# Designs tried in a protein design chat: VHH binders against o67189. Part 28

Target 1, 350 residues: o67189
Amino acid sequence: METTIFQFQKTFFTKPPKERVFVLHGEEQYLIRTFLSKLKEKYGENYTVLWGDEISEEEFYTALSETSIFGGSKEKAVVIYNFGDFLKKLGRKKKEKERLIKVLRNVKSNYVFIVYDAKLQKQELSSEPLKSVASFGGIVVANRLSKERIKQLVLKKFKEKGINVENDALEYLLQLTGYNLMELKLEVEKLIDYASEKKILTLDEVKRVAFSVSENVNVFEFVDLLLLKDYEKALKVLDSLISFGIHPLQIMKILSSYALKLYTLKRLEEKGEDLNKAMESVGIKNNFLKMKFKSYLKANSKEDLKNLILSLQRIDAFSKLYFQDTVQLLRDFLTSRLEREVVKNTSHGG
Short names: E, the ipSAE of ESMFold2; O, the ipSAE of OpenDDE; V2, 0.75 times the mean of E and O plus 0.25 times the DockQ between their complexes.

## First folded at step 12 (VHH)

Design x2 (framework vhh_surovatamig_d1; at its last look DockQ between E and O 0.56; V2 from the best seeds 0.00; counts 0 for: pae E 2.1 > 2)
Fold by ESMFold2, look of step 12:
Structure x2 (fold): chain B 350 residues (1-350), chain A 122 residues (1-122)
Amino acid sequence: as target 1 above (350 residues)
Amino acid sequence: EVQLVESGGGLVQPGGSLRLSCAASGFTFSSYEMSWVRQAPGKGLEWVAYISDSGGETYYVDSVKGRFTISRDNAKKSLYLQMNSLRAEDTAVYYCAREDFDWDFTAYFDHRGQGTLVTVSS
């Protein structure tokens, strides 16, 4: 089977196909992420993610194994990222590739989604194991939408909200975001909130409100919310990042870097070091970042930062040494802190 | 006021050929991916073929692959389906549809015409 992500999305959730293994690829990665978000919503706890660069061969085959449980089987969705890295672990041994193909062919009760972060070329799709997957499963492509189609999508959304956007403002927004669907969705929704009462958007207003958004900016939004102790919003942003395929190690890396810098800054302040000099010594030279770090320092005590660092070290250790799910460990950390906030908000009564 | 008008259906014998046409108006045709969908008597809507906005990529349901050819003429705002080696199972009302989606990127077929009936019977 070969089809587009839109056609696949429409049919998969209403009349699921008989095929069980699918390759998702394409230039428009946001559409793949959107499909996977809907898949996660449908499957809940039966939605599992495998990272081909992190898992062992045994873990991979165990996750794909059919398990008899007599009396019925609960359908699962298995999503595999970085499959190319997993293939490198197998090496060039023909017998190991044949084993992989046999396991994929024999998936009967679950769905398996092999996700690529680019559009695969015809020659790549003609190579094993993907050649075999094309035979017994499906290939799903997410092609880039035309600029005119993206423009019409944005215009339709503003019209639905009764907002009159100036043509120059619209063109600026499209150029600013590079017609990137993830960035456009985020910026358009902010602009709608901004214009909720006046119902008009001018070029000057778009220039003041809109800015380019990237996956790194979304991770920094999560870090910002966590460090300002807005754990409820941080949890929602975390869930969105994971649903859109942001690698958990990227989140941990940025958060850990910030936590260490903040703890170092607290210690330097206590020793009498000038804060601006201290910030430059840990690589914070931009005035906007200096302002953000000053707000983080104000919101967090030295003890808060020490406890955060220890928690992050435990999450990292459990993920690596005990093969625990990094995302779930981070979610559990945030949930615990949110529950402390709930108790704190009612503490004057109890 | 989007309009899609299908034509070219009829009665044919098994193994025969038909060419379906769809005239589009009221939108920028060259910006839309297009599909043919069909509905057999007593059955739900089935996707048949897809063509990209430029015409450079096409996809087909397995049951028609090699027999049907989707094409488009963006200058004439027209979509076509050449159907060869027709079988009784191809009997259906055929609709042309725009590929469209909402703000949350939930996809749907926007078919607005009355369709054109294809009957394959000996």
Scores: ipSAE 0.388, ipTM 0.743, lowest interface PAE 2.1, mean pLDDT 84
Fold by OpenDDE, look of step 12:
Structure x2 (fold): chain B 350 residues (1-350), chain A 122 residues (1-122)
Amino acid sequence: as target 1 above (350 residues)
Amino acid sequence: EVQLVESGGGLVQPGGSLRLSCAASGFTFSSYEMSWVRQAPGKGLEWVAYISDSGGETYYVDSVKGRFTISRDNAKKSLYLQMNSLRAEDTAVYYCAREDFDWDFTAYFDHRGQGTLVTVSS
């Protein structure tokens, strides 16, 4: 089966497909994220995320195995990120690919979503294992929307809410957001909240309400703020990320990776190793990233980094073992850190 | 007013071919994704084929893959379905449908034509 994300979303939640394995790919990742957010809401504790770059082969297969040791035949949604990396780990061994295909084909009770962060090429889709997956599962594409389509979408939304938007105001909004669906959605919702039913939104009103979300609210921004110990802003950005449908585990993954690298770098630095060489050794080759990491190292002691890692591990454990809300745990973590900083500043100022 | 008018249906023998057409009016045809859907006797509505606004992307239900081809001419505001190797199971009323999606990005058909009957029988 091949279908668009729009059709797939409709079908999946109204008439679940017979197929169990789906590949999600496309240029418009926000659509995929939106779907996954809804999926998570539907499945709750039965929503599982696998990271192909971190998981072992054995763990991977175990996770896909429907044999819940605990006998509960509850349908699960398994989302797999970085599947390409996992495939790389499997190597060029034909047998391993065949095993993978067999495992995927035998999924009966659970849904498996293989998520790509870009549009797959025809060559990729025609290659194993995706070729096989396409035969017994589904390929779902999230294509980028045209500017006109986006404009129509926005207009329709306002109209549904009884709001008339001046043409200039609409154009301003679209330009301000750069037709980014995430940003646009956020701003439109704000404007809807601002506007009562049957009101006209003027250009001036849009300018006042629509904050130039120029700030690419991305996971990296969050990580940057956190590592530079701007916890207040980090909290705000976290909320934004979640609102945009970014999965908290993605945030955790990046943050953990950075924390571990930083800790490693700090240790190497203490041993007298050249920092530039050390950064390269941990995969930091980009000059901009080097600069950022240098700033993080300055902002954090070895102990700070250790504590961060431990905290992240704790969050991960609580999320997995006790099914606690990862987002809330992150919030708690940031809040706690913020409180500590405030206390430190008050103690030194007196 | 949005209008979709299907044509080209008829009686055809198994293995035969038929080309359906849909004439669109009342909207910017080139800005909308379009689909063919069908309803067989006693069955529900079934999606058959999808084409993107530009025509660059097409998708088909598995049962018609390799046999049916969806195409469009935006200049003529027309949608087509070339049906080859027709089977008895293809017997249905075929509808041209305009696709839209809501704010949550769930697709739906906001307009469809009156349909054209395709009967595949020996």
Scores: ipSAE 0.564, ipTM 0.772, lowest interface PAE 0.8, mean pLDDT 87
ESMFold2 (binder alone), look of step 12: mean pLDDT 81; pTM 0.826

Design x3 (framework vhh_7nfr_2; at its last look DockQ between E and O 0.49; V2 from the best seeds 0.00; counts 0 for: pae E 2.1 > 2)
Fold by ESMFold2, look of step 12:
Structure x3 (fold): chain B 350 residues (1-350), chain A 122 residues (1-122)
Amino acid sequence: as target 1 above (350 residues)
Amino acid sequence: QVQLQESGGGLVQPGGSLRLSCAASGFTFSSYDMSWVRQAPGEGREWVSYISDSGGYTYYADSVKGRFTIARDNVKNTLYLLMDSLKSDDTAVYYCAREDFDWDFTSYHDHWGQGTQVTVSS
C-alpha cells in the first residue's frame, strides 16, 4: 500500500492494516517524528529502536527475528533508523538482498517501521528492497505542508490560549523560522508563556522573544527543562529526541556547554561583574537567550551547577571507558533527580 | 468564512449509483486534504473516504472499498464521491469535511457541509 502519514495515523491507531512492515519518508520530518512519538506511547517497553549504521548484518537480522522464548507473545514495534547505511553494508549482492526481503516478508506478529530522514525519490522506492516492501507492506509519505496550512496551525494554537497576535508579528515569526514546524512549536510555546497574562502579542514582542534555533531545536527544549529542574518532562522529551533520531552526544554537547557557561556566570557575578556584560563574554547576546539564562541562574545555585557538571563528566566517562549506553546513563541521571524531588515533596506534604 | 456545500444525494434502488459533489469556498481548497463522512439514523459519524490535497493519495473505509471513488478538482474547488453498487446500509447523510489537525497531527473536522441525504431503499 502507499498512503500519506495523515491517513496512515488515523487507521493505524484504530483499525490497523494487515501489513506489518512500513517505510516512513518525506520532506516533513516532524510529521514522522510525531507519529513515532505516539507509537512509543502506545508500545512502551515493547518499542525497540535499531540503528542501521551501528549494527552488524547478523545483529540486525537477529534483532529483527521473530524468536520468542518464555512468554514473548506481546506485539512489538521495531523502529529502524539509518536503513540506508545498513543497505550500503549489503552492497550489490543479490543473495544478501533476497535474505533481507525474506526476513521482512516473514514479519507476522510485530510491526516494523523503516524510517528515512528525507523524502525518497521514485527510483529509490522502485529499487529493492523497498520495491518488495511496497508489495507486502506499506510506503507512508510525509509531504511538505503548505505555508497556508502552517500559518493556520499557528493561529489556531494562539487562539486556543485566547492570545491575539498581530498579523505582522505572525508573518515575522513564520519567516524567522522558515515555516519549520519543529522551530515553530518551540517558539509558539515560548510566546504563549510570555503573553499568558496580557493576551496580546505585538511585532516588537515577537522580535524580543523569538529567535531561529539550530537543527536540534528539541535538544534546547530538553536542556531548558533539565536546567529548570522539570525532570519528569525532561525524561519524556529525552525519549522523544532519541525516537526522532537525535544523537545523544549532541544532547551532551549542548547541555555541557550551557552548564559551563552558567557556572562561569556565577563566578563572574561573585567578582562583581555586570551580568549583561558577563553574558556577552560567554557568547550570550540574544535578548531571549539572556532571559532564559537569567531563569537558569535563578533556578540553580553554584553548587547545583558544579554537581551537574560532575554528573555530565561521569556520564561521558562511563559511556567511553566502561562502554555504557549514554542514553541509559542520561535516563538514570534524570530518574535519580526525579526520585529525589518526589521524596522531598512527599516529606514536605506529610 | 469556510463554506462547504454538498449536493447530488437522493433516493436510489439497491445496486444503483449516485455522484455526490461538494463545492468549497472561503479557503484555499488545494491546500487541504478532504474526506467524506456519513451519519446513518441513530448512529455516530463514520469516516468514508480520504483524498490528499493534490489528489495523489486516496483511501477508503473497508465498507465502501471497491464501490466508492473519491476525486477532487482543484481548479473548480470541488470534491466528488462516486458511489456504485449501493446497499441499504449506505443510507445516511453524507458530509464533506475539511481535514484539519492539531500540533500532534491528530485529525479533526471543524468544518462540515450541510450534508446531502442518500437513501437506498428496496
Scores: ipSAE 0.489, ipTM 0.788, lowest interface PAE 2.1, mean pLDDT 84
Fold by OpenDDE, look of step 12:
Structure x3 (fold): chain B 350 residues (1-350), chain A 122 residues (1-122)
Amino acid sequence: as target 1 above (350 residues)
Amino acid sequence: QVQLQESGGGLVQPGGSLRLSCAASGFTFSSYDMSWVRQAPGEGREWVSYISDSGGYTYYADSVKGRFTIARDNVKNTLYLLMDSLKSDDTAVYYCAREDFDWDFTSYHDHWGQGTQVTVSS
């Protein structure tokens, strides 16, 4: 059965489905990510992420195994990324695919979410193992929202905050972001923060705030430095941001967004996709931002980006689950990275 | 102003059929998912059926699955509910509702019609 992400989300959190394995795909990836974020919040430490391109077959099956060494196995949510890569590893061996299908079919206590970063084609869905998964599990699609609905969403958000946005300003924002929900969310939040004392947002104000390169210390500068692996400066900027009252969650949101986009772009690039088109597909429309992202891509390997994402997830988890200081966790992260870079440089002769 | 107006309700015998309509105005109908919800006397509201904005996806409550069909005409801005094999338990006020979502993409019904009475009785 194929369901929309909205219907699925509603049902999942109100009445748990009988099915245990779900494929999440679609054009609107941000909806999937939002769902997963909610899922993570719900499951906490029982939320597990697997990377199909990194995990061995044995590890994969172990992870899906409901046999808890510790007895009363709490229900887990297992999220699998890069499942296609995993399938490639299994090769063309029919027996291996059958094994995989069998394992997935036998999942009873845990939820398994196979996440695709794009909309799957009909052919893909009709091929094994997804064909089988569709029979005993669920296919969830995140369709692109209409421009009108996105516009209304943004308007509603501003209104909720008591902010009136000029029509031309709103249109500019929408066009600038290309109606990308991830980007819009970030920009709208920035604008809300900016307008904290204002009731009206003008076009000029939106132009200044949205995608603004400020000489002042801001979150984007921090992210820029981090992604370009200037960890020393990043630490300094982080401290400044905190001193200025920037909420650590804001930093984390932006950083996570960038990291995920970069990872997506890196993958697409590896597949031979046009980078400019790829950037636009993830909502990067501004030329300056494109330039920056290109630099980030050059500075980071796919593995680097994966590690970054994982680290950010850990920080989020530790902050939420263990109530650790997010700022300190970020500092620790940066310090660790800095140390690694220093060691690497010294080992290679500088 | 968003408006939803149900029609087509009435008295029908068990096993009979009805067609409900919901006329939508005041918004871009084709951009919103829609639902039918019913409320029986003394009971809470029960979700009946869902249809996506394009009509490509439909869902039904187990209680009506196989008997009811939700449809929409985006040109006419109209939502439909075809009800076949009606049972006494289907007696309720039927509402059409617009599906929306908040900033965090939590779905909710943000607008409702006035409802139309469906009575299934011998």
Scores: ipSAE 0.502, ipTM 0.758, lowest interface PAE 0.8, mean pLDDT 86
ESMFold2 (binder alone), look of step 12: mean pLDDT 80; pTM 0.808

Design x4 (framework vhh_7nfr_2; at its last look DockQ between E and O 0.63; V2 from the best seeds 0.00; counts 0 for: pae E 2.2 > 2)
Fold by OpenDDE, look of step 12:
Order: structure tokens, then sequence, then C-alpha cells
Structure x4 (fold): chain B 350 residues (1-350), chain A 122 residues (1-122)
């Protein structure tokens, strides 16, 4: 089965499909994120995320196993990220691939969503294991929307709310957001709220209310802010990320990775190693990223990094062991850090 | 006013071929995804095929995959369904439908044609 994300979403939530394994891919990742957000809402505690680059083969198969120790296991939604990395781990062993395919084919009670962060090529889809998955499961594509389609979507939304938007105002909004669906959704909602008492939105009003979208809100921006100790802004970005359907585990993964790398680099630096070589040794090869990491190293002491790592580990533990809300834990962490910084600055007269 | 009008249906023998057309008017045809949906007697509506606004993406139900081809001419504002190797099970009223989606990106068909009858019988 091949279908669009729109049709798939409709069908999935109204008439659950017979197929259990789905590949989600496409150019418009926001649509996938939106779907996953809804999925998470539906399944709640039965929503599970696997990271292909972090999970062992055994863990992977265990996670997909429908054998619940507790009997009568509720239907679960299993989302798999970085599946390609997992495949790499399996290597070129034909037997392992066959095993994987068999396991996926035998999924009966759970839903499995394999998520790609880009549009897959035809060659990729025609190769194992995806070829097999396509035969017993579904391929879901999130295609990019045209500018015209996006414009119509926005207009329709305003109209639905009884708001008339001037043409120049609409064009401004579209240009401001660069037709980014996530940004548009956010700004349109703001404008709707603003216009609650008004039936007409003018260009001037849109300019006043709409925030200039400087940079795409992404996980890396969050990490950047956090590592540079702009905790206030980091909190805002975190909320945005969550609102956009970014899974907190993804945030944690990237943040943890960066923190560990930074800590390693700090240690190597203290030992007198060349920083550039050290960065390369931890997989930082891009010059831009090197620059960023240098800035992070300047902004953080070894102790700071250690504490960060410990905090992240704590968050992970509390999330896993006590089923605490990861997002709230992150918020608490940032708030705590923010408070500390404020106190520090006040004590030093700065 | 949005209008969709199907044509090209008829009686055909098993193994035969038909070409359905859907003439669109009253909207910017090139901006909308279009679908074919069919309804057999006594059965519910079944999705048959999807085509993107530009025509660059096409999808098919498993039941028709390899036999049917969806196409569109955005200059002529016409949607097509080429049906080859027709089977008795393909007997149905075929509808063209305009696809839209809401703010939450839930797809729905907002306009339908009147349908054209396709009968596959020996």
Amino acid sequence: as target 1 above (350 residues)
Amino acid sequence: QVQLQESGGGLVQPGGSLRLSCAASGFTFSSYEMDWVRQAPGEGREWVSYISDSGGETYYADSVKGRFTIARDNVKNTLYLLMDSLKSDDTAVYYCAREDFDWDFTAYFDHWGQGTQVTVSS
C-alpha cells in the first residue's frame, strides 16, 4: 500500500488499517510530525519510540515483540527513528535482514511506524527490507505542499473563523514565514486570537502581531541556546518544539550527544591535545559545527558539562523509571538553571 | 461553482480497456489533488487512485495497481483514468473527487462528480 500522509491520517484514526507496519517518509516532515503528535495523543503511555542508532538488535526485537510479560498487552504504537542506522548495524548479513523482515511481518497487534527524515528514493524503497515492508505494510508519503495550496489552507482557516485578511497582509504573512507550515500555523493561530474581536486583519496588524521568523525552530537551536546558557530563550524554543510535535526523546538524544562530546573535548583539551583533531575524533568534521562547539566549550566549564550530563541522565532515569513527563523535567531543568544564573549575576553586581 | 463531470464509462468485456475522463470547472484545477473513487453495487465507496496537483505523484489501490493509470491534463482541466485488463470486479460507478484537507491536515473529498457507470461483463 502506498498512500499520502493526509489519506493515511484520515484512515488511521477513523478505520484502523489492517496493515501494522508503515514507513513514513517525505519532503514535508512537518506533516509526519503532526501525525505522530496525534498518534502520541491517542496512544499515550502506549506510544513508544525506538532509536535505530542507539538500540541493539536484541533490544530492537524485544521492543517489537508482542509478547507481554503481563499478558493482554494493549495495542502499542512503536515509532522507529534512524532505521537506516539500525540496518547498518545489521550489516550485510542476509540472514539478519531476513530475520528483521520476518519480525516485522509478524507484527499483529501493534502498529510500527518507521520514520525517515527525508524522502526515500525509489531505489531505497525497492531494496530490502523496505521492499518487503511495502508488500505487507504501507508506504506513506508526505509530499511538499505548493505555495498556492498553503495559501489556500491559510485563507480557509481565516474564513472558517470569520476573519477577512487583506491580500497584502496575507502575502506578507506567507513571505514572512517562508511558507513554512509550522511557522504559518503558529502565526495564523496568533492572528486568529488577536482578531477574536475583529473581522478584518490589515497589513499593519499582521506586522504588529506576527513575529519575524528569524530561524527555523529546530532541536539544534534549542541545544545551541541551552549550551550557550540562554535558558530563557531555550525554554521558549522548547515549548515551540513540543507544540510542533517534536518528541522530547529526540531532543534529549541530541542534547546528550552534544554534552558527551563536549565533555570529552574538554578533557582532551586539558590534556593538551589539539582541539581540531579532538573534534574530528568525536565526529565533528564540519567547520561550522566546529565553530559552534568551540563556542560551547568556551561557555561551559568541565564541571558545567559534567553537571549537564548528570542532569540529563537524571531526566532520562526519571522518565523511564518513574514515568515522569520528560518535557516537564526539561522545563524544570532549564528553570532551575535560569534561576541560578540570575542569582549569580545579582551577587556579582552584573 | 465547482463542477466535476465524469465520462467514458460503458459496457466492456473482461480483459477490455476503458478511459474515463473527468472535466473540472469552477476552480483552479492544477492546485488540487484529485482522486478516483468507485462504488460497486451493494458495496461502499472504494478509493481507486490518487494524483497530485502537478501529476508528479500517483497512487493506486492494490486492487487496480498495474492495470489502472491515473493522469491529468492541467491545461485542459481534465482528470483521466486509464483502465486496462478490466475484470468483472471492476464493475462500479466511478467518481472523480477533489481532495482537500483541513487545518489539521485531515484529508477529505469536498466535491464529487455524478459518476460514470463501468460494467465489465461477458
Scores: ipSAE 0.534, ipTM 0.750, lowest interface PAE 0.8, mean pLDDT 87
Fold by ESMFold2, look of step 12:
Structure x4 (fold): chain B 350 residues (1-350), chain A 122 residues (1-122)
Amino acid sequence: as target 1 above (350 residues)
Amino acid sequence: QVQLQESGGGLVQPGGSLRLSCAASGFTFSSYEMDWVRQAPGEGREWVSYISDSGGETYYADSVKGRFTIARDNVKNTLYLLMDSLKSDDTAVYYCAREDFDWDFTAYFDHWGQGTQVTVSS
């Protein structure tokens, strides 16, 4: 089975499919998060998360095992993050890959959801085990929504509440948020509260009430790229953030917060703390955010994170003491990191 | 006003072919995913096929895969369903439908055409 997240969601919760194993991927990750949130609500304590980078082969196969021998057992929903990391543990052994495919094919009482944080290309989907999953299970894609679809969603929500939004006010809101679904949901709900009695929203009112949470979302993209050491793209995103008026102190605050959380997580791991528990202790409770932080921890050593924190402190100090441009200091930091990466790559290649 | 108008249905022998059309107006057709849905006599509606807004991605119900082809022309604002190797089980009223979703991203079909009858007699 191959389908969209929207068609899949319509059928899964009303007339569940015969297939039991599904791959979820796509550019519109918020739609995947929304589906999984509904899945968690439906299954409650029978909703189980597996982390491919943490779990052993035996634990993985045990979690997927059929436990009902006689009359049946409670149906479970098993959600697997970081499946690629689990596949790396298996290595390139043909027999182990064949075993994995056999186990996935024979899931009969549970539902299994393999979640990717990006859109997979046809070449990726044509490799094992995903090729086999496409034949006995399902591939579900969450494609990017068009601007018109997003606009109509927002209009419908205002109409549902009896609120007349002026066209210029709507266009301002859409541009302010960059058509970002998470930010739009937050800002629209705030504007609905504001306009609950007046029932009209003008451009001036939206400008007074709405603030750009999209700058925060854009900053999270920058932080993601920096922490995954994609300095070339991070530099381009930084330039975009500044050109659209994002204050550099906002960027510094979010990056510093992430760096400190990651350093703390490294320290808690050294003390033997369970990683998922440690993440919750620093306020990371969302499963997608947990997946991202695990990626950041893999990409950065404790020393990397310490040096990042010290660099950010130095940038802040130089901005204050010498009235230097914080943006230029960040740009110089990224350029220096990019130069080091280029030298490393050419020296490792010969 | 959103309008969807199907045409091209009719009586056909098993193994035959038909092309259904759906003329769309009153909205930006090229921005919306579109679907074909059918309803056989005495049964509920059954999803048949999906096409993305650009036409670059298509999906089919297992019952029609390999026999039906969905297509769109975003210049003419027209959706198509090319039906080959028709069987008696394909007898139904065929509707084009526009996909939408609510604020909580529950998907539904928000507009439907009047339907066009396809009858496969044998």
Scores: ipSAE 0.337, ipTM 0.687, lowest interface PAE 2.2, mean pLDDT 84
ESMFold2 (binder alone), look of step 12: mean pLDDT 86; pTM 0.868

Design x5 (framework vhh_7nfr_2; at its last look DockQ between E and O 0.47; V2 from the best seeds 0.54)
Fold by ESMFold2, look of step 12:
Structure x5 (fold): chain B 350 residues (1-350), chain A 122 residues (1-122)
Amino acid sequence: as target 1 above (350 residues)
Amino acid sequence: QVQLQESGGGLVQPGGSLRLSCAASGFTFSSYEMSWVRQAPGEGREWVSYISDSGGETYYADSVKGRFTIARDNVKNTLYLLMDSLKSDDTAVYYCAREDFDWDFEAYFDHWGQGTQVTVSS
């Protein structure tokens, strides 16, 4: 079976399917998170989490082979994170994959949910064991939601509470959060509490009350400093982000996203595209973000951005292929850039 | 107002083919994922197929996979279901449905067409 998480949710909790093993993946991770929260609520103490990077083969197979008959005749939900790491522990041998597939096929008493933190590509889905899971179980995708659907979700919530939101206030909120579902849910619920008696939300009130977690953490500051070529301060902020517990791959994803958008904008300008329209085409609609991106475009040539993208790709590849520390690779990149700026300045000014 | 109108149903012989269309209006069609859902006599509704807003992702119920093809034309605001190798079990009213969810991400279809009858009989 292959289906969407929305279609899967419509029936799983009322008329559960005959299949017992499911892969959850997709670009809209918050939808997977909310499905798993509902699953946890349903199964309570019968909800079990396995971490593929932490468990042994024996522990994994034991957890999947357990029967609910002797445990009170109640099925369990087993949720597996980091399954790719578990597969890595098994090695590349065909026999080990065939054993894994046999165990997964024979799950009868429990539901098993294999959770990925990204959208899987067609090649990955066509590889064992996932190819077999598609046959005897299911592949469930959580696709990115359109901005219009997210806007309508927010409007319906305010309407449900009887709150009149001015159009510019709504657009500001959506742009501030970047249409991020988790951020929107938090901020909308705060705004509802704020407006519970007045029942009206103006732009000024949203500006005063609404807040984005990504605007609070130094991730934007790091990206800003790097794109404006202040590598010394960027190094200090990077260390702060790591000490705060920000995952380095999240930093890489945000930086790569910005670099790709900026490179695209350079190409669109070469084609004569209006800059404001071009920014909207790459998802930059917030006026504040438009101003920031204009400053980044001014500070970086097209070649600068191409070289940045290539460097980020090399860092990502080395992290994955050679198991090197992403933080150290980022630090080395910044240090190299800082050393080039020092040499450049001393060559010109002594 | 949101309007979905199906057409293209009819009587067809087993093994035959049929193309359903759904004309959409009153909303930004290209922003919404769409599904086909069918209801056979005396049975509940059965999801048939899904297509993403861009058309780049499609999924099918096992009962129709390999025989049915969902497609969309975002310029003409039209959803399609191409049905091949039809069987008597495919006899049903076929609905075009717009996918949505609530604040707790409970999924539902928020708008439906009137349906078009497909009858597979010899």
Scores: ipSAE 0.476, ipTM 0.784, lowest interface PAE 2.0, mean pLDDT 84
Fold by OpenDDE, look of step 12:
Parts: C-alpha cells; sequence; structure tokens
Structure x5 (fold): chain B 350 residues (1-350), chain A 122 residues (1-122)
C-alpha cells in the first residue's frame, strides 16, 4: 500500500488498517510529526519509541515481539527512528535482513511505524528490507505542499472561523513564516484568538500580533540555548517543540549526545590535547558545529557538564522506571537551573 | 462553482479497455489532488486511484494496480483514468473526486462528479 499522509491519517484513526507496519517518509516532516503526535495521544502509555542508532539488535527484536510477559497485551504503537542506522548495524548479512523482514512481517497486534526524516529515494524503497515492507505493509508519503496550497489552507481556516483577512495581510503572514506549516499554524491560531471579536484582520493587526519568525524552532536551538545557559528561552523553545509534536526522547537524545561529547572534549582539553583534533575524534567535523561546541565549552565547566549528564540520566531513569512525563522533567530541570542562576547573579551583585 | 464531469464510461467486454475523463472547472485544477472512486452495485464506495497536484505522485488500489493508470492534464483541466484488462469486478459507477485536507491534515473529498457507468460484461 502506498498512500499520502493525509489519507493515511484519516484512515488510520477512523478505520484502522489491516497492515501493521508502515514506513513514513517525505519532504514535509511536520506532517509526519503531526500524525505521530496524534498517535501518541491515542495510544498514551502504549506508545513506544525506538532509536535505531541506540538500540541493540536483541533489544530491537524484543521490542517488536508481541510476546507480552503479561497475558492480554494491549495494542501498541511502536515508532522507530533512525532505522537506517539500525540496518547498518545489521551489516551485509543476508540472514540478518531476512530475520528482520520476518519479524516485521509477523507483527499482528501492534502497529509499527518506521520514520524517515527525509524523502526516500526509489532505490531505497526498492531495496530490502523496505521492498518487503512495502509488500506486506504500507508506504506513507508526506509531500511538500505548494505555496498556493498552503495559502488556501490558511484562507480556509480563517473563513471557517468567520474571519476575513486582507490580502496584503495574508501575504505578509505567509512571507513572515516562509510558508512553514508549523509556524503558520501557530501564527494563524494566534490571529484567530486575537480576532475572536473581529471579523476582519488588517495588515497592521497581523504585524502587531504575528511574531517575526527569526529562527526555525528546532531541537538544536533548544540544545543551543540550554548549553549556553539561557534557560528562560530554552523553556519557551521546549514548549514550542512539544506543541509542534517533537518527541521528548528526540530532544533527550540530542542533548545527551552533545553533553557527552562536550564532557569528553573538556577532559581531553584538560589533558592538553588539541581541541580541533579532539572535536573531530568525537565526530564534530563541521566548522560551524566546531564553533558552537567551542562556545559551549566556554560556557560550561567540567563540573557543569558532569552535572548536566547526571541530570539527563536521572530524567531518563525517572521516565523509564517511574513513567514520569519526560517533558515535565525537562521543564523542572530547566526551571531549577534558572532559579540557581538567578540566585547566583543576585548574590554576586550582577 | 466547482464542477466535475466524468465521461468515457460504457459497456466493454472482459479484457477490454476504457478511458475515463473528468473535466474540471470553477477552480484551479493544478492546485488540487484528485482521485477516482468507484461504487459497484450494492457496495460502498471504493477508492481506486490518486494523483498529486503536479501529477508526480500516483497511487492505486491493489485491485487495480498494474491495470489502471491515472493521469492529468493541468492545461486542459482534465483528469484521466486509463483502464486496461478490465474485469467483471470493475463494473461500477466511477466518480471523479477532488481531494482536500483540513486544518488537522486529514484528507477528504470535497467535490464529486456525477459519475460515469462502466460495465464489464461478456
Amino acid sequence: as target 1 above (350 residues)
Amino acid sequence: QVQLQESGGGLVQPGGSLRLSCAASGFTFSSYEMSWVRQAPGEGREWVSYISDSGGETYYADSVKGRFTIARDNVKNTLYLLMDSLKSDDTAVYYCAREDFDWDFEAYFDHWGQGTQVTVSS
């Protein structure tokens, strides 16, 4: 089965498909994230995320195993990220790929979503294991929307709410957001709220209400802010990320990776190693990223980094062991850090 | 006013071929995804085929895959369905439908044609 994300979303929540394994890919990742957000809402505690680059082969198969130690296991939604990395781990062993395919084919009670962060090439889709998956499962595509389509979507939304938007105001909004669906959705909702008593939105009103989208809200921005100890802004960005359907585990993964790398770099630096070489040794090769990491190293002591790592580990543990809300834990962490910084600054007269 | 009008239906023998057309008017045809949907007697509507706005993406129901081809001419504002190797089970009213999606990104058909009858019989 091949279908669009729009059709798939409708079908999945109204008439569940008989297929159990789906590949989600496309140029417009926001649509996929939106779907996954809804999926998470539907399944709650039965929503599971696997990271192909972190999970062992054994763990992977265990996770896909429908054998619940506890009889009568509820239907689960299993989302798999970085599946390509997992495949790399399996290597060129034909037998391993066959095993994987067999396991996926035998999924009967759970739903499995393999998520790609880009549009897959035809060659990729025609190669194993995706070729096989396409035969017994579904391929879901999230294509980029045209500017015109996006414009129509926005207009329809305003119209639905009984709001008339001036043409120049609409164009301004579209340009301001760069036709980014995530940003547009946010801004349109704000404007709708603003216009609750008005039936017409003017250009001036849109300018006043709509925030200039300076930077795309992404996980890296969050991590950047956190590592540079702008906790207040980090909190805001975190909320935005969550609102946009970014999974907190993704945030944690990136943040943990960066923290560990930074800690390693700090240690190497203390030993007198060349920082540039050290960065390359931990996989930081891009000059821009090197620059960022240098800034993070300046902003954080070895102790700071150690504490960060410990905190992240704690969050992970509490999330996994006690099923606490990862997002709330992150918020608490940031709030705590913010409070500490404020106290520190007040005590030093700064 | 959005209008969709199907044509090209008729009686054909098993193994035969038909070409359906859908003339679109009243909207920017090139900006919308389109689908063919059919309804057999006594059965519900069945999705047959999808084509993206540009025509770059096409999808088919398993029942028609390999036999049917969806196409569009955005200059002529026309949607096509080439049906080869027709079977008795393909007998149905075929509808042209415009696809849209709501704010939550759920797809729906917002406009339908009147349909054209396709009968496959020996």
Scores: ipSAE 0.646, ipTM 0.825, lowest interface PAE 0.7, mean pLDDT 88
ESMFold2 (binder alone), look of step 12: mean pLDDT 82; pTM 0.831

